VHH binders against Phosphatidylinositide 4-phosphatase SAC2 (inpp5f). Designs and how they scored, part 5

Target 1, 352 residues: Phosphatidylinositide 4-phosphatase SAC2 (inpp5f), of Danio rerio (Zebrafish) (Brachydanio rerio) (a8e7c5r167to518)
Amino acid sequence: YKIFMDSDSFYYSLTYDLTNTVQRQGELGKSDQPLWKRVDDRFFWNKHMIKDLVDLQAPQVDFWVIPIIQGFVQVEELVVNYNESSDEERSSPETPLQEPTCVDDIHPRFTVALISRRSRHRAGMRYKRRGVDTDGHVANYVETEQLIHVHSHTLSFVQTRGSVPVFWSQAGYRYNPRPRIEKGERETMPYFASHFEKEVETYKKLVIINLVDQNGREKIIGDAYLKQVLLYNNPNLTYVSFDFHEHCRGMKFENVQTLTDAIYDIITDMRWAWVDQAGVICQQEGIFRVNCMDCLDRTNVVQAAIARVIMEQQLKKLGVMPPEQPLPLKCYRIYQVMWANNGDTISRQYAG

## First folded at step 21 (VHH)

Design j2 (from n1 with Y57W)
Fold by ESMFold2, fold request of step 23:
Structure j2 (fold): chain B 352 residues (1-352), chain A 121 residues (1-121)
Amino acid sequence: as target 1 above (352 residues)
Amino acid sequence: QVQLQESGGGLVQPGGSLRLSCAASGFTFSRYAMYWVRQAPEKGLEWVSVINLEGDWTYYKDSVEGRFTVSRDNAKNTLYLQMNSLKPEDAAQYYCATDLYDWSGDAFDIRGQGTQVTVSS
């Protein structure tokens, strides 16, 4: 895979459809069709720019049309080495001739990639938008895929984020503005249902992780979400709330482990996609849908924590990591930087 | 029917060697990381070694590092443990194991009946 970045965090590949997860690629099967004919429309950002070429219906131009996403891509190669000193622990420039970089071929190594795909719907607004629209689309909808490649195996885990799908707004910059519900509960029901019917069609089962504060200014939005989930009453939705502020005071983000421990069986049962030379070995059974008020910082921290649990399970399942140990410290620090870069990039794109 | 059958245990003097084998059937052996685990009398299970799907990466508990060597032959569906420089503390029932149904990565949900290793002078 060759991946290219352009201004405003647009990405494309000449040979790989960045709009689709590994799992969706497998469901489409082998094809010699042009990439643009099998894209996930939600993430096909240059759709309108190619309209004139598509309207000509000239088959020779179809292979020049390359789908472009807005989002984030980062790829890192990691080595599983519990004995290697971190950059922070280097203490001496004395001759480390026996710290070999060229003979470290016995330690497991793998590639990790993070791909975020921002939905093109509700794009082009100058102000930060909230909630759902009359077409059932939500603000700041991003699909994030964490990939691992090791030997001939490709592993994938996917999560989504998106605004609470009710009609609401939050105005003002100088004072901490209170959010406002714009439509009543009954008026909202069909649009909430329309949104999640599309989501269930795509992902089959959803586990909602609602991170809004359960007290204070955010309560009105969290209460509205729960009410709509209860009214919708779909067995394919699971609702989980976690008061991020209460549990993670003072930048103690390690307390997110309280959440991942509580839902550990849900995470494990969801599994992940696994493809090798024989084809599809298994598939992810649902998806986490995570939100806070703007689906930025709190959402990113929780998604990183869930994806870390899965990553360790994936690596242990293949024997790339030993049992009963976490990632090596150097691997974990790079992982944290990757997810921090993801959150920063999504935040810049949301600001407009 | 998933089966794991260990063999090769026995009585050995301190400093001696044994080679354990594990025959696997009923599942795609090459798609699972394989483990050797052991249980000494009145103690819980302790993982001893793990080997990845391809057989090129291995891990050992510190107490056996340098003395034990795990290997696999995916064509024969067989896992091996070469045990050298055996100590009295290595005496235990040894099992081959894998995580067939549990996807957490820290469980051994499938194991054989085991083979006894006894170390005495």
Scores: ipSAE 0.652, ipTM 0.888, lowest interface PAE 1.2, mean pLDDT 82
Fold by OpenDDE, fold request of step 23:
Structure j2 (fold): chain B 352 residues (1-352), chain A 121 residues (1-121)
Amino acid sequence: as target 1 above (352 residues)
Amino acid sequence: QVQLQESGGGLVQPGGSLRLSCAASGFTFSRYAMYWVRQAPEKGLEWVSVINLEGDWTYYKDSVEGRFTVSRDNAKNTLYLQMNSLKPEDAAQYYCATDLYDWSGDAFDIRGQGTQVTVSS
């Protein structure tokens, strides 16, 4: 398949459904329906354009409508070599997605793809769009899928980010304004429930990683979130709080390992999607829903850290990596660049 | 039932060679990386070699690199370990292993009964 970029933020494919994860695609099965009829509606950015085309009642509509996602796509081929020196090679984010090629080399190789899909719901700038609405949609909702391809095997790990699902606001663009709760606890309950009912329906189980500060101005939002979780009392929701600023102050992002170590069993139990030519080998049994206040930099760092743990497990499972070893340094550097690009792109999109 | 059965162990002199085999059954062999692990007396379990699903990539512990060769025949559901230039420190119970239910990649949760390798003058 071939993926095209219309801009830095918009992606489409004529042969691949960018709106659905590998796992969802497997569940949908083979279909003769056009791509636009098989999409995940949440991520079909140009859906509003379909109405006009459909109204034409032209038989060619199925050929004219190509689903477009707003988000991020980057593909890299990585070589597992523990003897290589740290070369500062950066791949260009402007390179279109290419099909993975199998190269017969002495070193193991794998293709990694990062796909982020932004929800078309509640679009807007970060200081104008926060929290949940009456439809259960949250601000800055993004599904991120990390794909690994080795030979005939495709592995996938999916995470989500989204604003704290209560009614809250933060006014101002040029300073750190104080967040405010806009509705009471009781009034918020049905909408909170609506949001997570849909999430549970889609992903089965959710592990909430709340990165909101446990002290200071952000505390009121964190407290409101926890209270709603407790009131909702759903066994398919797990709540984890991690004060990112407390642990990672001074750009010590390596301290995120404290979190990943603490939730290691949860990560391992969640598993990931694994498909080969014969079919499905494994399914992802839940997702991490990660948030901070704006669901940007802090969220991106934590998602990258969790995804790295999964990648290492995946590669070890396939025998691409040896046991008891971390990802090679060169691979890790490329990996970090990919996720950084993802974070930057999502930030620009949310800023407008 | 998942089963791994090792064979080929024995007594050899230093510098000698052995070829271990492992017969796998009860799971789709070609979908899993396979491991050789060993346990010497009064020592813990240690990995020796890993081979990927297709058999085109291998890893070895540093101490056995260049002396041991792992291979697999997916059509026969069989794993092999050619051990050359054996040393006294290679003496151990050798196990064929894989991870079916542990997803960490480091547990080797499925193993056979093992085969004994003894290296003595």
Scores: ipSAE 0.895, ipTM 0.967, lowest interface PAE 0.5, mean pLDDT 92
Fold by OpenDDE, fold request of step 23:
Order: structure tokens, then C-alpha cells, then sequence
Structure j2 (fold): chain B 352 residues (1-352), chain A 121 residues (1-121)
């Protein structure tokens, strides 16, 4: 597949649908329809721009219209070598990834791709766009897909992030003002329900990972979220709260393992998409919806942590990794850089 | 029905060799990494070797590295373990195993009845 980058934020492919996950593509099946007619509308960023072209109803439009996503795409080839020392220069998330050198053909290799696709709905900067709207769309909604390719096998794991789906705001650019609820509980209920009805329809089951502080200024938003979840009372919705600041104070991001350990069974039960030449082997049976206040740094760290657990499971399943071992350190470092880049890119897009 | 059937075990002297085989049926063999695991008396189950789906990548427990060789024939749905330079500490019940229903990657939820390997002078 050839993926093109127009800028740091916009991606398209002439041959691959960047708007749909591997699993959704499998469900849609093979089609002779043009790419733009098969897209997930949520992530078709340039839809509005092509409206006039589409209205022409000219057959040539099918060749002219290429779906573009706003988000992030990075692809890396990794080598599994437990004897290889870590490259210290790659320990920083700010260090650009260098082209991996083929060390030895005898070591297992796999390709990893990280694709984040931002919703075209409720676009805007973080201090201007928070919460849910009357259409059930939330601010800073991003679907992130981690892909692994080994030989003829493609594995996928999808997560989402999005603002807490209540009506709330946080005014100001320079200061961290106290968030406020804009609408009452009862007034919010139908819109909350609308949001998650669509999510459940799309992903079957949702596991909410709410990283909002359980104390302090953010508490009001967390409480409102929990209350709506309880009122909505959908069996396909699971709510998990993890006070990121409490556990990871002092940039102890390793403490996120406390969360991943706690939800390990949920992670394992959710599974992931697995496709080979013969067809679909496994499907992802749900999705993690991760949020903090702005769905940026904290969210990205937690998503990366969950995705790492999945990656290890996936690679072990394929026999690319041995049992009872974590990712090689070098692989882990590259992995961290990829997710850091993802986080930074999404942050720039949302924060302005 | 999913089935794994091990064979090839026996009694050998230290320094001897054995070749274990495992016949797989009831599932798409080529879609699953395969494992050899063993259980010695009064010890827990331990993995010995793993081979990926295509058979081009293998891992070994440190204690057997360089002495054991795992291979597979996907056309025959068969897994092999060549064991050379056998040591008394290699004596165990050997099982062919795979993960069909477990997705953690660290469990062996499917295994055969095993084949006994005895190493004695």
C-alpha cells in the first residue's frame, strides 16, 4: 500500500482506505465501488471540499476524489532480537526514528503501522470545543488503529479517544480554568445516549477508560460522566476510572501498568482483528474509549500502554515472540517513539 | 475435534538423541504457533521451544538451545522436535501444545497426551 503525506496532518492513499479499519474493510468485503463511496464518513476529512465535484455526477469524479484523513500515520519495520542492546539515542520520544537497519535475516521481523484518524465532526481547538453536541458528536474524537503485518498475516487493534460526552466547557487559553458543566443532567441524557448508541453500533462493546482526576478541579467532569453512564445503563458499556495524576505523579508513566494489569482480562477478552489470505481469523469484540480532560497526553500514554499489551499478545500468538517475555528493549523504544509522535501530532491538531 | 498426538519418546542414554513428532488435527494447523512443553517429575510445566506459523522462526529455552531443533510441516500438520545431546535433566513428559482459545500468548490451552522421554545411563 502506498500512503502519501500531504502535511504533518493529512494522509491519503490511492489504493488503501485509510478511513476504515482492517476489520471494517473485511466486513465491507470486496467492492468495485470507488474508494470515496466506501469510506467511513466520520473520518472523510475532505468530504465538504469535494461536494461540488460529487454534485457534478460525472463518472470521472470517481477517479478524482481521494479520501483524505486528518490524523497520523507512521509505519516501521521492527526486528525481534533479545540480544541486541538498546540504542540510547532512541530513548527520547523526541528523537526521530531512523531507518531500521536490517541486522540479521535470522531474526523475526514485523511491520507496525499506527493510524490515527480524526473525526471531521466538532472540529476546533481544545479550549473552544469540549464535550458533546446536540448531534452526539464529541470534541477531539480520534480513532487509532495499530496494525501489525507478519508474512501474510495482518493484525489490528483499534482504540478511540474523545471528550467526555456531556455539555461542559473550560474557558481560557493561558490558564487552567475550572471546568464547568453547561447543561443539567436530565438535559444531557438524550445526547449522551445518542453518542454511545452510535458507538455501540459501530464497535459492539465499549470500555470507557476515564483518566479524569478524581479530585480537584476535574472531579466535576468525572462525576458527571459517571452519572450519565449509570443513567444510561447499557450492558455494552463498561466504565473504568483511573486517576492518572494520582498514579503517575512525577512522570511515572510506568505506573500505567497498574491500570493495564487491572484490566488485563478485559484486554484479553476484547481480542483483536486477525486476517490472513484465507480470511478473517479473529475479530476485535469491543473497543477501549480512553479520555482525560483534553484527550491528549494522558490519553495517549494509556492508549500506548494498552496497545503494547495487545502487541505482545499478537506477536506471541504468531510465534514472533517467545512466551513469558516482553518486547525487546529496542522494539519497545521504537514503539514508544511512534506513539509519542502520534500523541504530539494529535495534540497539535487539537490544541492549535 | 481438536487433537494433538505426540510420539517418539523413549529411553536414551546421556548424549543420545530422540526425535519427537506431533500430529495435529481438528484445526487449521498453519495458523497457529506451535510449542513443545515439558513437565518433569515434581516440576511445573515449562515451555521448551516455539515455532512460528510459517516455520521460519524458532525460540528455545536456554537450557536446550543448540541441542534441540523444532520444525514443522504444515502440509502434513506435523510438528517435530529433534533432541540431541540429551541430558538427565531433559527427562520429562513432552507435550505438543498450542493456543487456540487463549489470547494472552503465554498459555498452552491445547496439548496432547504427551510422550515420555527418559534419560538414564
Amino acid sequence: as target 1 above (352 residues)
Amino acid sequence: QVQLQESGGGLVQPGGSLRLSCAASGFTFSRYAMYWVRQAPEKGLEWVSVINLEGDWTYYKDSVEGRFTVSRDNAKNTLYLQMNSLKPEDAAQYYCATDLYDWSGDAFDIRGQGTQVTVSS
Scores: ipSAE 0.893, ipTM 0.967, lowest interface PAE 0.5, mean pLDDT 92
Fold by OpenDDE, fold request of step 23:
Structure j2 (fold): chain B 352 residues (1-352), chain A 121 residues (1-121)
Amino acid sequence: as target 1 above (352 residues)
Amino acid sequence: QVQLQESGGGLVQPGGSLRLSCAASGFTFSRYAMYWVRQAPEKGLEWVSVINLEGDWTYYKDSVEGRFTVSRDNAKNTLYLQMNSLKPEDAAQYYCATDLYDWSGDAFDIRGQGTQVTVSS
C-alpha cells in the first residue's frame, strides 16, 4: 500500500484504511463499500470537511473522498543480524543512521510500521484541553498501532493514550501550574463510566497504566483517577500505577523495564493480532491505555517499552528471532528513533 | 490432538552423525516456528535450533553451530535435524517443540516424547 502525507501531521492512503487497525479490518471483512464509509469515525479527521460533499449524495463522491488521519506514520525495513559489531561509537539515538542497511538476503528481515491516529474529538492544545467532556471524550486521545510484516504474515499491536478521564484543568503555560479538579466525584462518575464503556466496547479489556506522579502537584489527579476506577468497579478494567518520575528521574528510561517486567504476564496474556493469507490467527484481547498528565513524553516512552516487548515476542513466534535474545542493537536503534519521532510528532500536534 | 513425534536417535561414536525427524499433527504446522530442544542428564531444557515458518531462516545454539542443520518440510509436516560431528556433550534427550499456547517466545509448551541421543565416550 502507498501512504501519502500532506504535512508532518496528516496522512492518507488510496488503498489502505489508516483509520482502522488490522484487527478491526479483519472484523469488518471484505466490503464493496467505499473506504470513507468503513472508517473508524474517531480518527476520520477530515469528516467535517467532506460533509457538504457527502450531503450531495452523488455517486462520484465515493471516488473523491479519501479519509485523512492526523497523527504519525513511519515505515522501516529491518534486518536481524547478530553478527554486526556493536559500533560502540554510534550509540547516540540522535545520530540518523545514514548508511542504508545493505539488505543481505541471508539474514531475516521484516517491515515495521508505526501508525498513530489522533481522535478528532476534543482536539486542542495542552493546558486548554484536559480531562473528559460530557460526551465521554478525553483530551489528546491517540491510538497507536505497531505493525510487523514478514512474508505473508501481518502482526499488529495497538495501544492508546488519553488524558485522565475526570474533569480537571491546568491553567497557564509557563510554570507547570497546579492541576485542579473541576467537578466533584459524584458528578464525574457518569462521564467516567461513559468513557470506559465505549473503550471496553471497542477493546474488550483495558489495562490502565497511570504514570501520574504519586506525590507532589500531580497527586490530586492520580487520586481522582483511582477513585473513579474503584467506584466504577468494572472487571474489564485493570489499574496500574507507575511513578515515572520516581523511577526514571535523570532520563533513566531503562528503568521502565521495571514496569514491563512487573506487567509481563499481562502483556503476554493480552496477545496481539496475527493475520495471514488464510485469515485471522490471533486477536489482541485487550489494550493498554497509557497516560501521564499531558500524555506526551512519559507516555511515549512507556508505550515504546511495552511495544518492544511485544515485538520481540512476535518475532520469536515467527522464528525471525532466536529465543532468549533481545533485538539486535541496530534494529533497536532504528526502533527507538521511530518511537521518538512518533512522540515528537504527537507532542507538536498537541502543543499547537 | 496436537502431537509431535521424534525419531532417529541412537548410539553413535564421537564424530559420528545422526538425523532426527519429527512428525507433527493436530495443528497447522506451517504457521509455527519449530524448535529442537534437548535435555541432558541433570541439566535443564535448552534450545538447540529454531527454524522459521517458511524454513528459510534458522538459528543455532553456539555450541552446535556449524555441526547441526535444521530443516522442515511443510508439505509433510516434518521437522529434521541433521547432527554431524557429534560430541559427548551432545548426548541428551532431543525434543521437537513449538509454542502454540505460550506467547512469550521463550517457552516451549508443546513437545514430543523425545528421542535419545547417546554419544560414547
Scores: ipSAE 0.893, ipTM 0.967, lowest interface PAE 0.4, mean pLDDT 92

Design j2 (from n1 with Y57W)
Fold by ESMFold2, fold request of step 23:
Structure j2 (fold): chain B 352 residues (1-352), chain A 121 residues (1-121)
Amino acid sequence: as target 1 above (352 residues)
Amino acid sequence: QVQLQESGGGLVQPGGSLRLSCAASGFTFSRYAMYWVRQAPEKGLEWVSVINLEGDWTYYKDSVEGRFTVSRDNAKNTLYLQMNSLKPEDAAQYYCATDLYDWSGDAFDIRGQGTQVTVSS
C-alpha cells in the first residue's frame, strides 16, 4: 500500500518514489538511498527547484529532498459484491427479515490506484505545441500506472500516451484548423528514431495504438506516423490503428471493445507486474503507447478499456473475482469515474 | 512435472454427500487460484467453484451455491470440495484446475484426470 498526498496536480510521498512504476522500483531493488537519487528523471518535477541542495551532495539534506510529480493520483477501495442493486432499481420494502446481517468484511476487496506522471520535458499546451522536438521529446507525454493492492500483493499495469512524434502543428484558437506537417519526411526520420530509441531503452517493446482518424482532416498526421514507423522498421515496435470516430461515433464507447477484442492476445501476452512478500513474481513485457491528435479524450477512453481487461485478468488470476464475469457494476462505475478524473486532470494540465 | 490428481468421487443417492480431494505437485500451489470444474456427458466444461490464493475468498456457480464448499490447505498442496445435497444434475466428471500458463483468467489450462460423481437412486 502507498501513501499519497493530493495537492493541485502535484503529488509526493515521504516513503515511496512516485516517479517510478512498481516494476522500475523492483528493478532498482530496495535501498536506503534517499528517494531523489533513484527517481525517473522524466518525472522529477522539482529537480530544478532544489538544484543548489543537490549540488552540495550533503547526505543529511538528501533525506529531506522529496521528489514531486505533476499528474494525477486517485486511490479507491473496491468490494467485489455481485448482489448489489443498480442505481436504477430502487430499494424494495419486501426484503426478507430472515436474511443474515450483511457484514461488508466478508466480500473480497482490493485497493485500486491510478498514478499519472507527466513528463517535465515539453510542458506544452494543447493547441500551442504538437509532435516531437529536436531532443526527441513529444508533447503531452504521460505515463499512467494502474495499481492493485490485495492482501500482500501489489499488481501494476503501465501505459503511456504522447503526441505523434513528427513535426506538426494545428494552429487556431476557436476553430479546428487543418493540421500541418512542419518538416519533411526525411528531415523527421532522425528525431522520430531518437524518440523511439529512448522508449525502447526504457520499455523494451512498444505496441503503438494510433487513434488518429484514417480519413479526413487527421489523415495527414496518421499517414505521417505510419510512414515513419515503417521507415524506422524496429522489430520492438508493433503498430495498431483504430479509427476511433468511425467505431465510437455517437458516444458509443462500448465499441472500443472491438479494439480490445482484436488485440486481446497482445494484451494478455504483455502481462503485468506482480510483487509480494517473496519479491518480484512477474513483470510487464512492454508497454502500450496510445495517441490521438492531442492525447486527451480518445486516448483516455482507450487506455481505460485496455487497463480494464488487465484488471479483470489480474483479479481472476488471484481468485479475487470469479471466472467468466465482468467486474460488479458498482466497481465498474467507480472505475469509470477514476479514469474520467484522470482524463480531466491531464486535459487541464495540457491546456494550462 | 505439473500434476493435479482428483479423488473422492463415486456413486451417491440424491440428497447425499461426497468430499472430493485434489493433490497438487510440480508448481507453487499457494500462488494460484484454484478451481473445481465439471463436465457432464455431451456438455462443455463448467466451472463450479473458485478459491483465491489465501483460501479466504470463494465463489460458486449459482447452481451449486449453498450446497458445495471449496477449501484449500496450502501446507499440504491440497484442494477440497465438499458436496452436499447432491442432485442428479450434479452427476459429472469433476476436475481440479488452474490457469498456470494462460493468464487470461478463463482458460483452466491445467487440470487433472478427473473423478466421476454419479447420482442415482
Scores: ipSAE 0.678, ipTM 0.897, lowest interface PAE 1.0, mean pLDDT 82
Fold by ESMFold2, fold request of step 23:
Structure j2 (fold): chain B 352 residues (1-352), chain A 121 residues (1-121)
Amino acid sequence: as target 1 above (352 residues)
Amino acid sequence: QVQLQESGGGLVQPGGSLRLSCAASGFTFSRYAMYWVRQAPEKGLEWVSVINLEGDWTYYKDSVEGRFTVSRDNAKNTLYLQMNSLKPEDAAQYYCATDLYDWSGDAFDIRGQGTQVTVSS
């Protein structure tokens, strides 16, 4: 029911609005209107190429306009199999009913998909762009949705990434140039607030996860972020810092678990979207906003870790996996590759 | 209002069989994975089986695999556990359970009063 093109950067579907999360689709309800009338404007990349056509209000033109996103799409089918025999997965040694199908039909299986949507604002070929602009948009803003489909159930968990919304730069001719704050604290405040007013309007509550180093060269950026969060003083923002390099020294990415363990209750209380044949069963109660300096590698690792916690909760809730166990290693390896491909694609798009 | 009520326990000789039932009410039964959990004297709560919403996928703890079979009838809001080849170490209070309020997936926050299974030795 989805159409995905193997275009390097751009994706569309004739029947599904790729600009909206499952949750936003549910909030809009059933409709047979043209897809472009339902889009999330942030991710409607072909808007300006066809603006005059969209403004015509002609019914025939409406059905020719197909929304296009820039980002990433990957879909995989996973099988929950903890061993080469089926002992932990179903009754053994015998099933009481006749079974007409091969062994792969016996193991639980589900579809996992990643959809990343890059904002058309403050994007483009200038890949050293950082921070916020005077319209309140940030560099490298991407909404990533992790979907699970199993039987008639569609599950969704959404995260965002985006540059620290202050005025700063790190471009220069030097090897590994120092970041520089370009505007003062007071001058920045209205634009920081403008950015998060739009974010709160969209997502209601945000949990900021700031991954910049708390010492050394990145400190001035992290300090500026915290100061603005405190000045803005919005109860719908929660601020979390995690010094990624300090905790994951020596490529010990397992230590990201220190972060997910520390915020486990926040992750659990965020919940996720669940839709089935009867309609919307539950909704995600906010969103994680994750950043490092460029919102690429560190951000991608942390988002994958948070989404893995949610995926296991989703699968346990539906009984697709047993309690007190992690996903099978084969599932985890495929999951890691999906998120790695996501990160690589976002990195190439940011670099131009 | 939300209720789980187990039945079918009793006294059985080693190697014998029992069939437990669980009647559910006060919630949409077909939207929850269901568990059988047990508690032996002076022991903590231990899960023994899980069945998914649709009833087509099941899991068992290693100690009961091959001997126990879980099933559900969503039209009747009932959960079943067929226990064969019972051993003295299976003697426990058996509960049906689900995660109704806790979304982490390991809480078993709703349970019935339980039904006692005793294996004579």
Scores: ipSAE 0.657, ipTM 0.889, lowest interface PAE 1.2, mean pLDDT 82

